# Ledger of designs, part 8: VHH binders against PH domain leucine-rich repeat-containing protein phosphatase 2 (PHLPP2)

Target 1, 249 residues: PH domain leucine-rich repeat-containing protein phosphatase 2 (PHLPP2), of Homo sapiens (Human) (q6zvd8r785to1033)
Amino acid sequence: SHGLAEMAGQRNKLCVSALAMDSFAEGVGAVYGMFDGDRNEELPRLLQCTMADVLLEEVQQSTNDTVFMANTFLVSHRKLGMAGQKLGSSALLCYIRPDTADPASSFSLTVANVGTCQAVLCRGGKPVPLSKVFSLEQDPEEAQRVKDQKAIITEDNKVNGVTCCTRMLGCTYLYPWILPKPHISSTPLTIQDELLILGNKALWEHLSYTEAVNAVRHVQDPLAAAKKLCTLAQSYGCQDNVGAMVVYL

## First folded at step 1 (VHH)

Design o03 (framework vhh_7ocj_1)
Fold by ESMFold2-Fast, scan of step 1:
Structure o03 (fold): chain B 249 residues (1-249), chain A 121 residues (1-121)
Amino acid sequence: as target 1 above (249 residues)
Amino acid sequence: QVQLVESGGGLVQAGGSLRLSCAASGFTFSDYAMGWYRQAPGKQRELVAAISYGGSTRYGDFVKGRFTISRGNAKNTVYLQMNSLSVEDTAVYYCARGDYEWLYDSPMDVWGQGTQVTVSS
């Protein structure tokens, strides 16, 4: 089961969208996602409607999590067409399926992201971050890659003055500086794995991983848990779009 | 031990065709992008063609419409079908392993030893 909360804050648009399917693909999988367009609502809504279908096609062509997830992001990126020329979006997908090594007894979680949305697993009450934040400020290797490709990084830490984010779906006019290549992480699920939290940039700027886990660990209702995270972020001064999803495992 | 072994090179007349093969071993072939590069004497290596693990392809401008890259995951082999060859295609052709981002200018991390292609006028 899952709960989702999205709040616009003091912005006049909600540019965060989410995806949740508790039953997905052959083998009784589940998929959850979050998309953040920062200043556009078009790409997050499009990705919300399309990425699960792309994932379904790709998992039928490969059992390798790196292969099917990277292809899911690349195909989704291409399907944006003209809308993807100047607009971009963070994208996060979490896919739970039977473990390929032992499908009868165990499950695996694969998390893939571009941009600044992150998934955090609660394992025995401890946060296990599963995503990478692709920003010039937080990723010196990405900053160096962009500089090696001859981009200008402005004083406000933006690629050619446009965005601090070094990987997104869309934004093809900034290729090769901004890439649709996701960070991909897989972990077998254990009996100690209690819940999964998906959040956008605004959530993780205001809540530590530990604080987020502690805030929801004993909340019975997934929707109440998600709302609690958004409300905590706002109480700490968040004025931007904030999105949180809590998945009970 | 990761290895790439090219074959199929040789001498061909202008307008002819050749098919290059690259046999991969020591890694899970289906997880990687594969590519073909070439290098003529006194020139830098240049991209001829690349194929993602999902089968998406990319070509150098000088070979579009003439060359086709393909892969056979069951045989751990990548192929380059070369049609309408010209003298300017004369070079040593190298097979290379990349990651899935090769379509976005990722560097190749493993190279074969190369196979010579000579096109006579």
Scores: ipSAE 0.000, ipTM 0.205, lowest interface PAE 11.3, mean pLDDT 82

Design o04 (framework vhh_7ocj_1)
Fold by ESMFold2-Fast, scan of step 1:
Structure o04 (fold): chain B 249 residues (1-249), chain A 121 residues (1-121)
Amino acid sequence: as target 1 above (249 residues)
Amino acid sequence: QVQLVESGGGLVQAGGSLRLSCAASGFTVSSNYMGWYRQAPGKQRELVAAITSGGDTRYGDFVKGRFTISRGNAKNTVYLQMNSLSVEDTAVYYCAKDYSEFWGEYYFDYWGQGTQVTVSS
């Protein structure tokens, strides 16, 4: 089961969208996602409506986590068409499926992201981050890749003065500096895995991983858990759109 | 070693034509997704044209009907034929090779140095 909360903060628009399907691929798997357009609501809404269908098609063509996830992001990126020319969005997908080594009794989790949305797993009460943050401030390797491609990094730490994100779906006018290529990680799920938290940039800027896990670990209602995370971020001064999803495992 | 070398740029009057060439080494252009991008001063890099290994082509909306991308297998070269040029086409033009290692994933990992096109009125 899952709970989702989204709050606009002091902004006039909510540019965060989420996807949750507790039963996917005929009840064999589950998919969860979060999308953050920063200043546009168009791409997050489009990705919310399309990415699960793309994933379903790709998992039928390959059992390799890296292959089907990378292709899901590439196909979704291309399906944005004209809207993807100037607009961009962070995208995070979490896919839970039966483990190929023991499908009757074990499951695996695959997490893929571009941008700054992150998934954090609670394993035995401790946070296990499963995403990479593609920002100039947090990723020196990405900053160097962008510089090697001859981009100007401005004094406010943005690619050509536009964005601090080095990977997004869409934003094709900033290619090759901004790429749609996701970070992909997979882990077998264990009895110690209690819950999964999905959050956007604003959530993770205001809450540490440990604080987020501790805030929700003993909350019985997943919606109440998600709302608690958003409320804590706002109480710490968050003025931007904030989104949180809690998935009980 | 992968190399891309653009040529054919220069100064041309509005309404004129230019043909850009991109000579490739270290791979075969007929087996790869190839593209042309451009960047004008103070603007972002944008897609001009692309051609797949199967020969399908794509164009940016601002050049459809005026520009044509093609490839010459004998010289391992990609061409961009630019007709009915306008002042707005003034930019540095870049050739790019798409690297696909995994089942149709495409990311342009290899770029040429660029060639300047200047259109005067």
Scores: ipSAE 0.000, ipTM 0.156, lowest interface PAE 10.2, mean pLDDT 82

Design o05 (framework vhh_7ocj_1)
Fold by ESMFold2-Fast, scan of step 1:
Structure o05 (fold): chain B 249 residues (1-249), chain A 121 residues (1-121)
Amino acid sequence: as target 1 above (249 residues)
Amino acid sequence: QVQLVESGGGLVQAGGSLRLSCAASGFTFSSYWMGWYRQAPGKQRELVAAISSGGSTRYGDFVKGRFTISRGNAKNTVYLQMNSLSVEDTAVYYCAAYDEDYYLGPTFDYWGQGTQVTVSS
């Protein structure tokens, strides 16, 4: 089961969208996602409506997690069309499927992201982050890649004064500084895997991974768990859009 | 500079076969998606087949089961095997390359000059 909470904070619109399908690919899998447009709601909503269908097609073409996830992000990026020229969005997908080595008794989790939304797995009470944060502030390798491509990094840590994110879907006018190429990770699921937390930039700026896990580990209702995370972020001073999803495994 | 050079087109009778080749240069072939598109007179350019860097394939509905796309990374070449050809397959066939890691739109995609395929009744 899953729970989702989204709060606009003090912003005048909600630029975070999510998807959740506890039954996917003819009932054999599950998919969860979160999208954050920062200052636009158009791309997150479009991705919410399209990315699961793209993933469904791509998993039928390949069993290789790197291949089907990379293709899912590339095709989704292309489908943004003109909207993707100036607007961009963080995108996170989590796909749970039967383990190909033993599909009757075990599952695997594949997580892919561009931007700053992150998935964190609770394994035996400990957080296991499965995403990479693509920002100038948090990723020295990405900052160096952007500098090597001769971008101007402004004093507020933005590429040409526009965005701190170094990878996102859309934003094609800032190519090759901003890339749609996702980070992809896979892990077999174990009996120690209790839950999965998806959160946007605002959530993870205000809560540590350990704090987020501890806050929800003993909450039995997934919706109450997700609301607790957003409320906790706001109690720590978050005034931006904040989104959290909790998936019980 | 990126170049895509198509070959193998020509005239063939309905029910016949042709194999198209596209030789690529000026980029890291193995990291790119390769595709074949076609454009018949008075119609828009449409996808015939595409192959990812890893070998996964996609086909247009009208050619599925008749055409096969493949790639030879050692030779920087993509192929289209066309079987059971019909007069409706008559078109100029274009080779295309897309960077699967990065997409900027049609102007970033690379296109060949095209090769004519004519199927007679």
Scores: ipSAE 0.000, ipTM 0.169, lowest interface PAE 14.1, mean pLDDT 83

Design o06 (framework vhh_7ocj_1)
Fold by ESMFold2-Fast, scan of step 1:
Structure o06 (fold): chain B 249 residues (1-249), chain A 121 residues (1-121)
Amino acid sequence: as target 1 above (249 residues)
Amino acid sequence: QVQLVESGGGLVQAGGSLRLSCAASGFTFDDYAMGWYRQAPGKQRELVAAIYSGGSTRYGDFVKGRFTISRGNAKNTVYLQMNSLSVEDTAVYYCAKSYDIYEGWPEMDYWGQGTQVTVSS
């Protein structure tokens, strides 16, 4: 039970890709993801095709969510090869699995991201953001880390004049300023958890978390819910690629 | 400040075993993930095995089932037990310390000098 909508807006290319597997790891879990290359479609499509397979291997090696997610991102980053040298992509993965403490009656959600795609959980009608935005404008700790590594932050808030994004997969020519290290968060799922929204930068620039949750909370069809979010962003002036996924829990 | 000292390398025949050790100093050993990497002549450095502060492990594809990484926090030492060695395992083996204390980051930021492992046919 998920819906996905993607719109190019005024751009010639759609540089947002997503993955959704309601049955994952031999039916024991589910995985959802969103990737945004900003100006390239190559890396988002490659990650869409490869990242779930990497996650499947890593969850078999470790039950520790920080370990298997960090390794999933690092291995995926390295698998980009030559394409990852100058191109970069935001990446967001959401993994739902039986809770190791009580697998017969509860589930846990692990969310990991680099870049600007975000997952927001609706818990009792309230938004619970589970991602961190790795942007110089929004993250003073990241700005300081980059400065401590001797990068030049230009007046338009870009690392060495190139990008405002401080973490992404690929973009290896800007290492160690831009890192593939994800933010990782986990939460046990409860009966109060109604749905999960994945969105790219353009979605979250135009909709507040509360507005996004309220827009879809009572929509029955996940595809209609996802389309509603993209249409609202466009009605508020969004001209960039916009992507939204709604997962009913 | 940070020091990593590898030992245990040498010459061994195919099918044999070696145990590498890495003595660490200059940081809070128990808090960091530790790893072993290798580099053969003309090839890129590749991950052999990593062990996180909580004891979770990760292995490279070509060594699963043959190699075992472990750590002794009391001695500030990480070990690599290498069994069923083949000529393709010939490389300089490097001990490494992780970038980040929180186990969420498998990238390594400090490296030892390396120890040579040579496997003869």
Scores: ipSAE 0.000, ipTM 0.189, lowest interface PAE 12.1, mean pLDDT 83

Design o07 (framework vhh_7ocj_1)
Fold by ESMFold2-Fast, scan of step 1:
Structure o07 (fold): chain B 249 residues (1-249), chain A 122 residues (1-122)
Amino acid sequence: as target 1 above (249 residues)
Amino acid sequence: QVQLVESGGGLVQAGGSLRLSCAASGFTFSSYAMGWYRQAPGKQRELVAAIDSGGSTRYGDFVKGRFTISRGNAKNTVYLQMNSLSVEDTAVYYCARDLEYYDSTGYEFDYWGQGTQVTVSS
């Protein structure tokens, strides 16, 4: 089961959207996602409504996690159309399915992201980050890639003064500096895997992975757990949109 | 299954005091922020006071120094002590779960009690 909390903070808009399907692909799997448009609500809402359907189509065409996830992100990016030319969104998908190829494991988790939303797994009480943060501030490899492509990086660490995110869905006018190509990670799930936390940039800027896991590990209600994370971020001074989802495994 | 039941409202004269209680059930009370809101006829609900799971409090501008919010986690109850009441405090007072912090945009709450009437006579 899962719990989700989303809060606008001091902003006029809630530009974070999420999806959660405890039953997916005819009841054999589950999918969870989070989308953060920073200053726009249009793209997160579009992705919330479309991306699970794209994933369902792509998993029917391939069993390779890299192939079906990369295609899910690329097709979703294309489906944004004209809205995706100037607007962009972080996107995170977590897909849990039976691992029929590995009889030692009942389920497998695949995590894919662009932007700054992250998934963190609690394994035996310890945080296991499964996402990559695509920002000029946190990723020297991405900063170098963008520089090699001859982008202007402004003093505030933004590509052409527009965004610090180096990968997003949409934002096509900044191609090839901003790419829709996700980081993809897969892990078999074990009895030691207790829960999964999805959070946006604002959550992870205010809580360490260890703090987040410790805050929710002994909370029985997933909704209470998600709200606790948002409250904790606000107690540390968060004034931006904050989103948290907790999935009990 | 989630239930919030307010009590303690009534009629008082200006300058008097009342203590409101909200008994909560159906969820892990200690994990949630709790709040008190009020609504006068023809007006939108406004924040009176909030207390988070850690005990930090926030108050609406017009009740600071007069009202005190507290919680008893062992009894699953949140309280509002109202002192130096004025006619402008006349409203239905609502207990709410999930009040994080009030700001200019407002925060959403998923559960509200039925409300308890507070009437202050001049």
Scores: ipSAE 0.000, ipTM 0.099, lowest interface PAE 21.1, mean pLDDT 81

Design o08 (framework vhh_7ocj_1)
Fold by ESMFold2-Fast, scan of step 1:
Parts: C-alpha cells; sequence; structure tokens
Structure o08 (fold): chain B 249 residues (1-249), chain A 122 residues (1-122)
C-alpha cells in the first residue's frame, strides 16, 4: 500500500506526476514512480502514462535488473518525440518483485532515476538513499563530464543557461551534455525494511533523509505520511511544487 | 578526511555582533550541505542554522531574525552572521557538514569541526 501527496505551492502549474501500481506484471510485483518537469507538466504526465507499460515490456525481454531498467528509460526517452526536443523531466522508477535468487521467500527492489527525484528506503529506522542526484551543483563527476564535452556553464550553474540537471528524459537539443542514462541500484528487501519514500527536488531540498524517515516511520496511514512530508516542506518555506509518496513494505 | 576549520569566535558585549566562518577541505564541497550547531555547558547540542547547496536555509527558533547563514563564493566556506547577541547565545559553536543527504541539512551531520567559543557578556 502507498500514499501520495502533491502540492503546487505558489506555482500556477503542478509539474510533478506520479504512478503507483501495487499489482504489476500480472500481480507478481509492484511499481512506483515520480516525475518532475520543473516548468512543464506535459512530460511528467506523458511519462506517468507510458513508463509502466514500457517497463512491463522490458521485464519480459530480460531478467537482468540493470538491462531492463536502462532499456525502460531509453525507450521512454525515445517515445517523447518532438515534445522531448526542448522539454525535459526527472524520472524515478522503483520496481519490487520476487528475488530471482530466492523468489519463494524474498523480494528485491530496483530503483532507477535521472534528474533530481530520489527514493529513500527505511531499513531498521535508518535511511538508505537509493538514487543519485544529477545536477551540476550536487555531482562533481557529472559537472566534469559536461565540462569535458565543452558545454557552456552559466554563472547560475546551468548548461547553456537552461538547466542545472545533467540527466533527464527529453531535452534532446542539449545532447550530449544532458543524457537519459539512469542511475540504477538494486537491493534485496529484508524484514528490517519498513517503507520507501519517493520525493521530488523540492521535498529533498527541505527535508534530510533522516528527518523524512523519522517523520513517517510511525504514521500508520500512507496517505497521512505523504501529506505530512509535503506539509513539513511547506512549513520550512517551500513554495514550489512538492511531491511525496510513501510505500509501506 | 574532511576537515572543518572554524574562526571568528570570541568575547562580545550583549547587543553586539560576530561573524563565524567555517572553511572545509579534503573533499568536493559543492555537493555538501553545511550548518552550525551550538552547545552550552550542561545542555544538549542544538541546531543554529543550516544551508543547502541550493541556498535553502533553516534556523533554530531562538535565532530566527537575528542570525543569517550564507555560503562563500568558492562554496567551501560557510558564514554565520550573528546580530543582537544575548547572554543566552553563549556556547561553543560547531561547524558541521552532511555529504549523504544531498538537498536538505536537517538530519545527522557526517563531519564536525573542533568548535569555536562565543561568549556574550552582559
Amino acid sequence: as target 1 above (249 residues)
Amino acid sequence: QVQLVESGGGLVQAGGSLRLSCAASGSTFSSYAMGWYRQAPGKQRELVAAITTYGSTRYGDFVKGRFTISRGNAKNTVYLQMNSLSVEDTAVYYCATEYRDTYSLWGDFDYWGQGTQVTVSS
């Protein structure tokens, strides 16, 4: 079970979208996702409607988590067509399925992301971040990669003055500086794994991983937990779109 | 191997101002959130102010409106401007940084400086 909260804040548009399928791949697994277009709602909504279907097709072609997830992001990126030329979106997918090494008694979680949405696992009350933040300010290796490819980095830390994000789906006019290649991580789920938090940039800008986990760990209702995270971000001054999803494991 | 060096502490009269500086070395700091904590004798350590790489700030309730946290141009330095100081602000002030929490700096800090003493006389 899961809960989702999305708030526009002081913005005219809600450019954050999410997906949640507690029964995926014929009821064997679950998939959760979050998408943030920053200033556009078009790509997040399109990805919300398409990425689960792409994932379903790719898991039928490969049992390797890295392979099917990388292909899911690449195919989704290509499906954006003309809209993906100038518009971009952060994308985060979390896929839970029976562990291939021990499918009768355990599950595994695979998390993949481009951009600035992140998933954090609560394991025994402690946060385990499973995503990578792809921004010029947060990722020195990505900043160096972009500089080595001779991008113009403006004074406000944006590639050609457009975006601080170094990986996203779409934004093909900034290729090869902005790439659709996700960070992918997998972990076996244990009895100590209590919940999973998905959040966009605005959530993680205002809450530490530890604070987010502590805020929701003992909240019984996933929707109440998700709302609590968004409300905390707003109480700390967040005026942008904020999205949080809490998945109980 | 991250090293945090604090400076700017000292003795000041009530109503006065001090500016604390913290310089970080040993790693890349553009990705680090940074903050200030304080601890008075016999009391628990408490948050004074924190700043993320994106410039988002958080302040402890007792310093809001009086203290301002900011980052230096090189992003490896953080400053705490302390105005309208009172005797209750007397404490050792610690610089801290958090590398595993990317955007927000409200959880556990990974590295701590040695602390700098701030004493406010009546």
Scores: ipSAE 0.000, ipTM 0.178, lowest interface PAE 16.3, mean pLDDT 80

Design o09 (framework vhh_7ocj_1)
Fold by ESMFold2-Fast, scan of step 1:
Formats: structure tokens, sequence, C-alpha cells
Structure o09 (fold): chain B 249 residues (1-249), chain A 124 residues (1-124)
């Protein structure tokens, strides 16, 4: 069954926020999300409060996962208004709904992200990463895109010295180098699917996908599982905010 | 009653090898993360190696490539194979059972039980 785990940001100013709704879209689905503002608390908190409502409207307009997720991110980006001019946030949404091909007996998972928060599915004990990391160091294609658009990439791998993220919600003063367009992936859920891990950049910089899955696979309490992941990251030397959510399927 | 009993420590010459064993009893061994920690005089205990219930391992920076942790669930035992030992590896080595709890405001991994420790001395 679906459960929620507590996030553990461990340094000053928690710039990571999460959302979780076990009953969504007229009670037929579930949505989970994570937002990381890096140096700001404002945008993660705002997105936590608004993005589920935007998704709810968009899923009523389209059954196409690419369409409703892309629109959810674009509308959420626009709704940031003035706060989104200079501040930015990574955003990750995981939406579980009845499978369009067999809604009576199976479910599908759609994962969409901008920035560096990632969702990893445990399928038969194996990690299945479902997100793309939009950073200069991790994504050569994105690095080339921003270079082609004449961005200045500093020696510390930041766009105009500001951020290593090449896609975020907000940060409109760095358009068109930083885009709100998400990576979107969908997978039918199987009986082999045990859990879903949502984590921010700090978590995934310190734990491999296999390490994260192995650390939580046999932990029965989702709260204990999420806290275990954050504690492991800190024990590896993580000094930044770390956020983890574990959803049991 | 939970009990952890270390063995295999001793005096070895630099460049030598030792294998430590920790026999566990009184709990479902396969369900717990197990670790090896060490403490040299005047220093705090530091992680040498840990092995999670699922089999994933991690190592302290000073022992990577030289030490290997493993577990035998059928024998309720965790092992530490120590190769290419140096004088800097001299310490008391402790076996520990790791547990996770939500009882604290600031969650931290707990070491519920420690063994008595086994002395490892490396001479030049």
Amino acid sequence: as target 1 above (249 residues)
Amino acid sequence: QVQLVESGGGLVQAGGSLRLSCAASGFTFSSYEMGWYRQAPGKQRELVAAIYSGGSTRYGDFVKGRFTISRGNAKNTVYLQMNSLSVEDTAVYYCARVTYTSDYEDYTVKFDYWGQGTQVTVSS
C-alpha cells in the first residue's frame, strides 16, 4: 500500500518541500512531488501548495501524459509571477492513475521533472530511474544547448555563474538558457514494483540508485525508510539540505 | 538477549592481513544493517565498513580498496577482511548492529548494540 515518508533537510533553511496526495483526481489516482530551491525556500513552498491543483485541472483536459504533464509544468511556471523572475526551483511530480489500456485492474506511473530531483522505482529489487538530471555536469546535450544559445558557463559549471541546473520552474531572467520544459516518462505498474523513491540532488549525489533501493527495500516503515536515506547521505559527508520520500506500492 | 562477539584481532606486521569475525545472536540477523567501526586512542569512533540488509556495502575513505566487508546470514556472522595493513590501522575494532528509529526529533542512525571490541595492532 501507498505510504508517505517524512523529509529530512538537515542544515539551516530547508529549501526542499514535498507534496503527497494518496487520493487525487476524483479519488482515482495519487500524486507525489518534491521541490528543491537550492538557496531559496519561497518557490519550493509555493509549488508545494499550487502544483497539485494545476495537475488536477490539466488531467481533466487531457488523458495524454505528455500533454497534461507539460502543461502542468508550464502553467505552474507562469503562476510563479514576480517570485519566479529571479528565483528558481527543481520540480518533480509522480502521478499514479488507472492504466488507460486496463483501468479496472492495473495502474500507470507518470514521472515528470525539471532540475535535479529524481524518482527511482524499485522493480523486483532493481532500480529503474524515471527522471532526467538537468545539470551542466550530468547532461552534455543540455550543456551544448545553453552554449549554442550564447550562455556564459563559468569554471564551476554554472549558467552565468548562477546555477548548474539547465531546466527549472522560475528563473525567468535566465530564459532561454533555463527552460521550464520537463522530462516525462511513463511506465505501467507491475506486481514486481515494490516502492518509489523521490530524492533531491543532495540525496542522489551521495547514494547510487542501487544503494538507495537496497537501503530501504526491507524497511517496513516508510518514514523510517526516508530518514534512513537522509542519514546515509549525511554519513557520506552531505552538508546540504537532503530530502527523501519513500512510497510503498 | 542481543550479543555481538568479535574475534580475529591481534598483532601483525605492516603489509600483512587480518580477518575479523563478528558472531551475532539474539535477533533476526538478516534483517539488520551491520557495521565495523574503529577507535584509535584520543579519537572518536569512525566507520570502517557497513553492510546493509540488502547486501550493499560502504567503506571509510582510508580503507577503500584494502578492506572488504561481507556477511554470512546462515551463520549470523559479519566479516572484515583487512589487507595491506599499515600502522595507521592500529585501533580497537567494534562490530555494531544498526537500527533506524523515529523516536528522535533529529533522526539519526542508532547503534543499538556494540561488541566488546577487538584490538588490532600493526607494527612497522
Scores: ipSAE 0.000, ipTM 0.104, lowest interface PAE 20.5, mean pLDDT 80

Design o10 (framework vhh_7ocj_1)
Fold by ESMFold2-Fast, scan of step 1:
Structure o10 (fold): chain B 249 residues (1-249), chain A 120 residues (1-120)
Amino acid sequence: as target 1 above (249 residues)
Amino acid sequence: QVQLVESGGGLVQAGGSLRLSCAASGFTFSNYAMGWYRQAPGKQRELVAAISSGGSTRYGDFVKGRFTISRGNAKNTVYLQMNSLSVEDTAVYYCAKWEGYTSIYPFDYWGQGTQVTVSS
């Protein structure tokens, strides 16, 4: 079961969208996602409506987690067409399916992202981060890649004054500085895996992984858990869009 | 000019059913995806259901098994069959047209909405 909370804060638009399908691929798996356009609501809403369909097609072509997830992001990026020329979005997908290689675990989790949305797994009460943050501030290797390609980095730490994200879907006019290539990680799920938290940049700027896990671990209602995370971020001074999803495993 | 006109909303008792219709004009209906969204008082607008030009469907988790989206291309109409209605389904329901990936705006055109109120 899952719960989702989204708050616009002091912004006039909600540029965070999410998807949740507790039954996916004919009931074989589940998919959860979060998308953050920062200053545009258009691409997050578009990706919310389309990426699950792309994933469904790609899982039928390959059983390899890295292959079908990489293809899901690449095909989704290409399908944006003209909308993806100037607009961009962070994208995070979490896919849970039966683990045919390990009959003892029964399920595996694959997490893929571009941008700054992150998934954190609670395993025995401890946070296990499964995403990579693709921003100039958080990723020195990405910052160096962008500088090596001779991009203009402005004083507010943005590529050509546009975005701090070094990877996202869309923004094709900023290629090769901004890439649609995701970070992909997979883990077998165990009896100690309690929940999964999806959050956008604003959530993780205000809450540590440990604080987020501790805040929700003993909350019985997934919606109340997600809302608690957003309220905590706001109590720490968050004025931006904040999104949180809690999935009980 | 693209126009979307919703109808079929109203008052129903919990456990009842309603069928919403959206009549479309000003474009080649059969070539475009169509969707239904809803917005309850004090809540964000959320996706209820979507149907592609080819007939593939998507549903919000809270309505799966209860609601069915369909389309009648000959009548330029998209439908939402709502069964087993609960008080939580009370909202204004909006019809939307999708231009596809070459469009700058997802669901470029929205209807005016139709009110659904479910009483206990």
Scores: ipSAE 0.000, ipTM 0.092, lowest interface PAE 21.4, mean pLDDT 81

Design o11 (framework vhh_7ocj_1)
Fold by ESMFold2-Fast, scan of step 1:
Structure o11 (fold): chain B 249 residues (1-249), chain A 122 residues (1-122)
Amino acid sequence: as target 1 above (249 residues)
Amino acid sequence: QVQLVESGGGLVQAGGSLRLSCAASGFIFSDYAMGWYRQAPGKQRELVAAITSGGSTRYGDFVKGRFTISRGNAKNTVYLQMNSLSVEDTAVYYCAAPYFGEDSRYWEFDYWGQGTQVTVSS
């Protein structure tokens, strides 16, 4: 099962959206996602409504988890059309499927993201981060890539004064500095894997991975767990949109 | 550059075994899924086996129980162990990986090696 909590904080708009499909398609698995548009709600809502359908189509076209996840992001980016020209969104997808060889006892988890939403797995009580944060401050490799492409990085660590994110769906007017190419990781799920936490930038700015895992590890209700994470972020001073999803494995 | 180099193909008698290897370079091997495909003359390319970065596996219907895919992340190599080979397994076997273009807005997938010939004689 899963729980989701979203809070606007001091902002008038909620620019965070999520999706959760415990039964994605017969024999295909489950999908969970989170989207953060920063100051726009249009792209997160659009991605929430379309991205699972894109994934379902792409799993029919390729047998490789990494390939169909990457294609899901590329196709979703293209489908934004004109809306994606000036607006951008962080996007995170988590895909859990039964293994073909032993679907009753073996599952795999594939995590893909652009932007600053992250998935963290609790494995034996320890956090295992499965996402990459695509920001100028936290990713020296991305900062160098952007500099090599002749972008201006302003004093507040923004590409051309617009955004600190170096990868997003949409934002096509900032190509080639901002790319829709996701980080993808896969891991087999073991009996030690207890839960998965999806969170947006605001959640991970205020909670360490260890603190987030410890806060929810012994909470029995996934909704209460997700609400607890958002409340902790706000108690630590978060004034922005915050989103958290907890998936029990 | 992304490079996939297959080895281990050859001529073998029906009932025999072969082990194919694919040495990968030009990308972070441990982060990505890898696959084996095959194509016999006059037929479409078909999936033989695939393995995710975490070790989860998939097999084509005609090879289940006979073939085993595995990976060695320390050596950047994916393997295909082929047992109980039959004449029907005669094909060119291709290693496959995602395309990794730098700073590309559009990713291409299903990069293929040159292929290695497997011939099974009766």
Scores: ipSAE 0.000, ipTM 0.114, lowest interface PAE 17.8, mean pLDDT 80

Design o12 (framework vhh_7ocj_1)
Fold by ESMFold2-Fast, scan of step 1:
Structure o12 (fold): chain B 249 residues (1-249), chain A 122 residues (1-122)
Amino acid sequence: as target 1 above (249 residues)
Amino acid sequence: QVQLVESGGGLVQAGGSLRLSCAASGFTFSSYGMGWYRQAPGKQRELVAAIYSDYSTRYGDFVKGRFTISRGNAKNTVYLQMNSLSVEDTAVYYCTKLYDEWSPYTGYMDYWGQGTQVTVSS
């Protein structure tokens, strides 16, 4: 089961969208996602409506999690068309399927992201981050990559003054500095895996991974858990769009 | 400096076969996926076949069972064996270095070869 909460904070628009399908692909798996357009609501909503369909197509073409997930992101990026020329969005997908290759685990989890939305797994009460944050301040390798391609990094750590995020779906006018290539990680799920938290940039700026896990670990209702995370972020001073999803495993 | 040079195109009768080759230089060939795309006049470029660094492959629906992609890392060459050709296969065929090792899709400003014309007559 899962719960989702989204709050606009001080902003006029809610630029965070999410998807959750507990019985994706005729019950062969589950998919969860979160999208954050920062200043635009258009791309997150479009991705919310399209990315699950793209994933369904790609899992039919390949059984390799890395291959179909990377292709899901690139096809979704291309489907944005003209809207993706100047607008961009963070995107996070979590896919759970039976792991027939590992008899010690009944399921595997594959997490893919561009941008600053992150998935964190609670394994035996400890947070296991499964996403990579693609920002100039948190990723020295990404900062060096864009500098090597002669991007101007402004004093506020933005590529050509536009965004601190180095990987996004859309934003094609800033290619090759901003890429749609996701970070992909996979892990077999064990009996120690209690829950999965998806959150946007604003959530993870205000809550540590440990705080987030501890806040929800003993909450029985997934929706109450998700709301608790957003409320805690706001109590710590968050004024931006905040989104949280809690998936019980 | 990345260079891709296609060869093997030509005129062939429906039902015939052609083998395309693409010689690559200027990058570590074995570390990248390679692909074949085609473009007919007035149409968008479409994926024909892709082969990854681990030799796994992907094909477009319209060529399944008829075309085979392969690679020779020692020669820095990717091949496309085309069997049972139809008039609908008429296009310029382009070799490309893929966006990354796992994606069959090219990004903007990716490296393309000059293309090789394949013409299939009835």
Scores: ipSAE 0.000, ipTM 0.261, lowest interface PAE 12.2, mean pLDDT 82

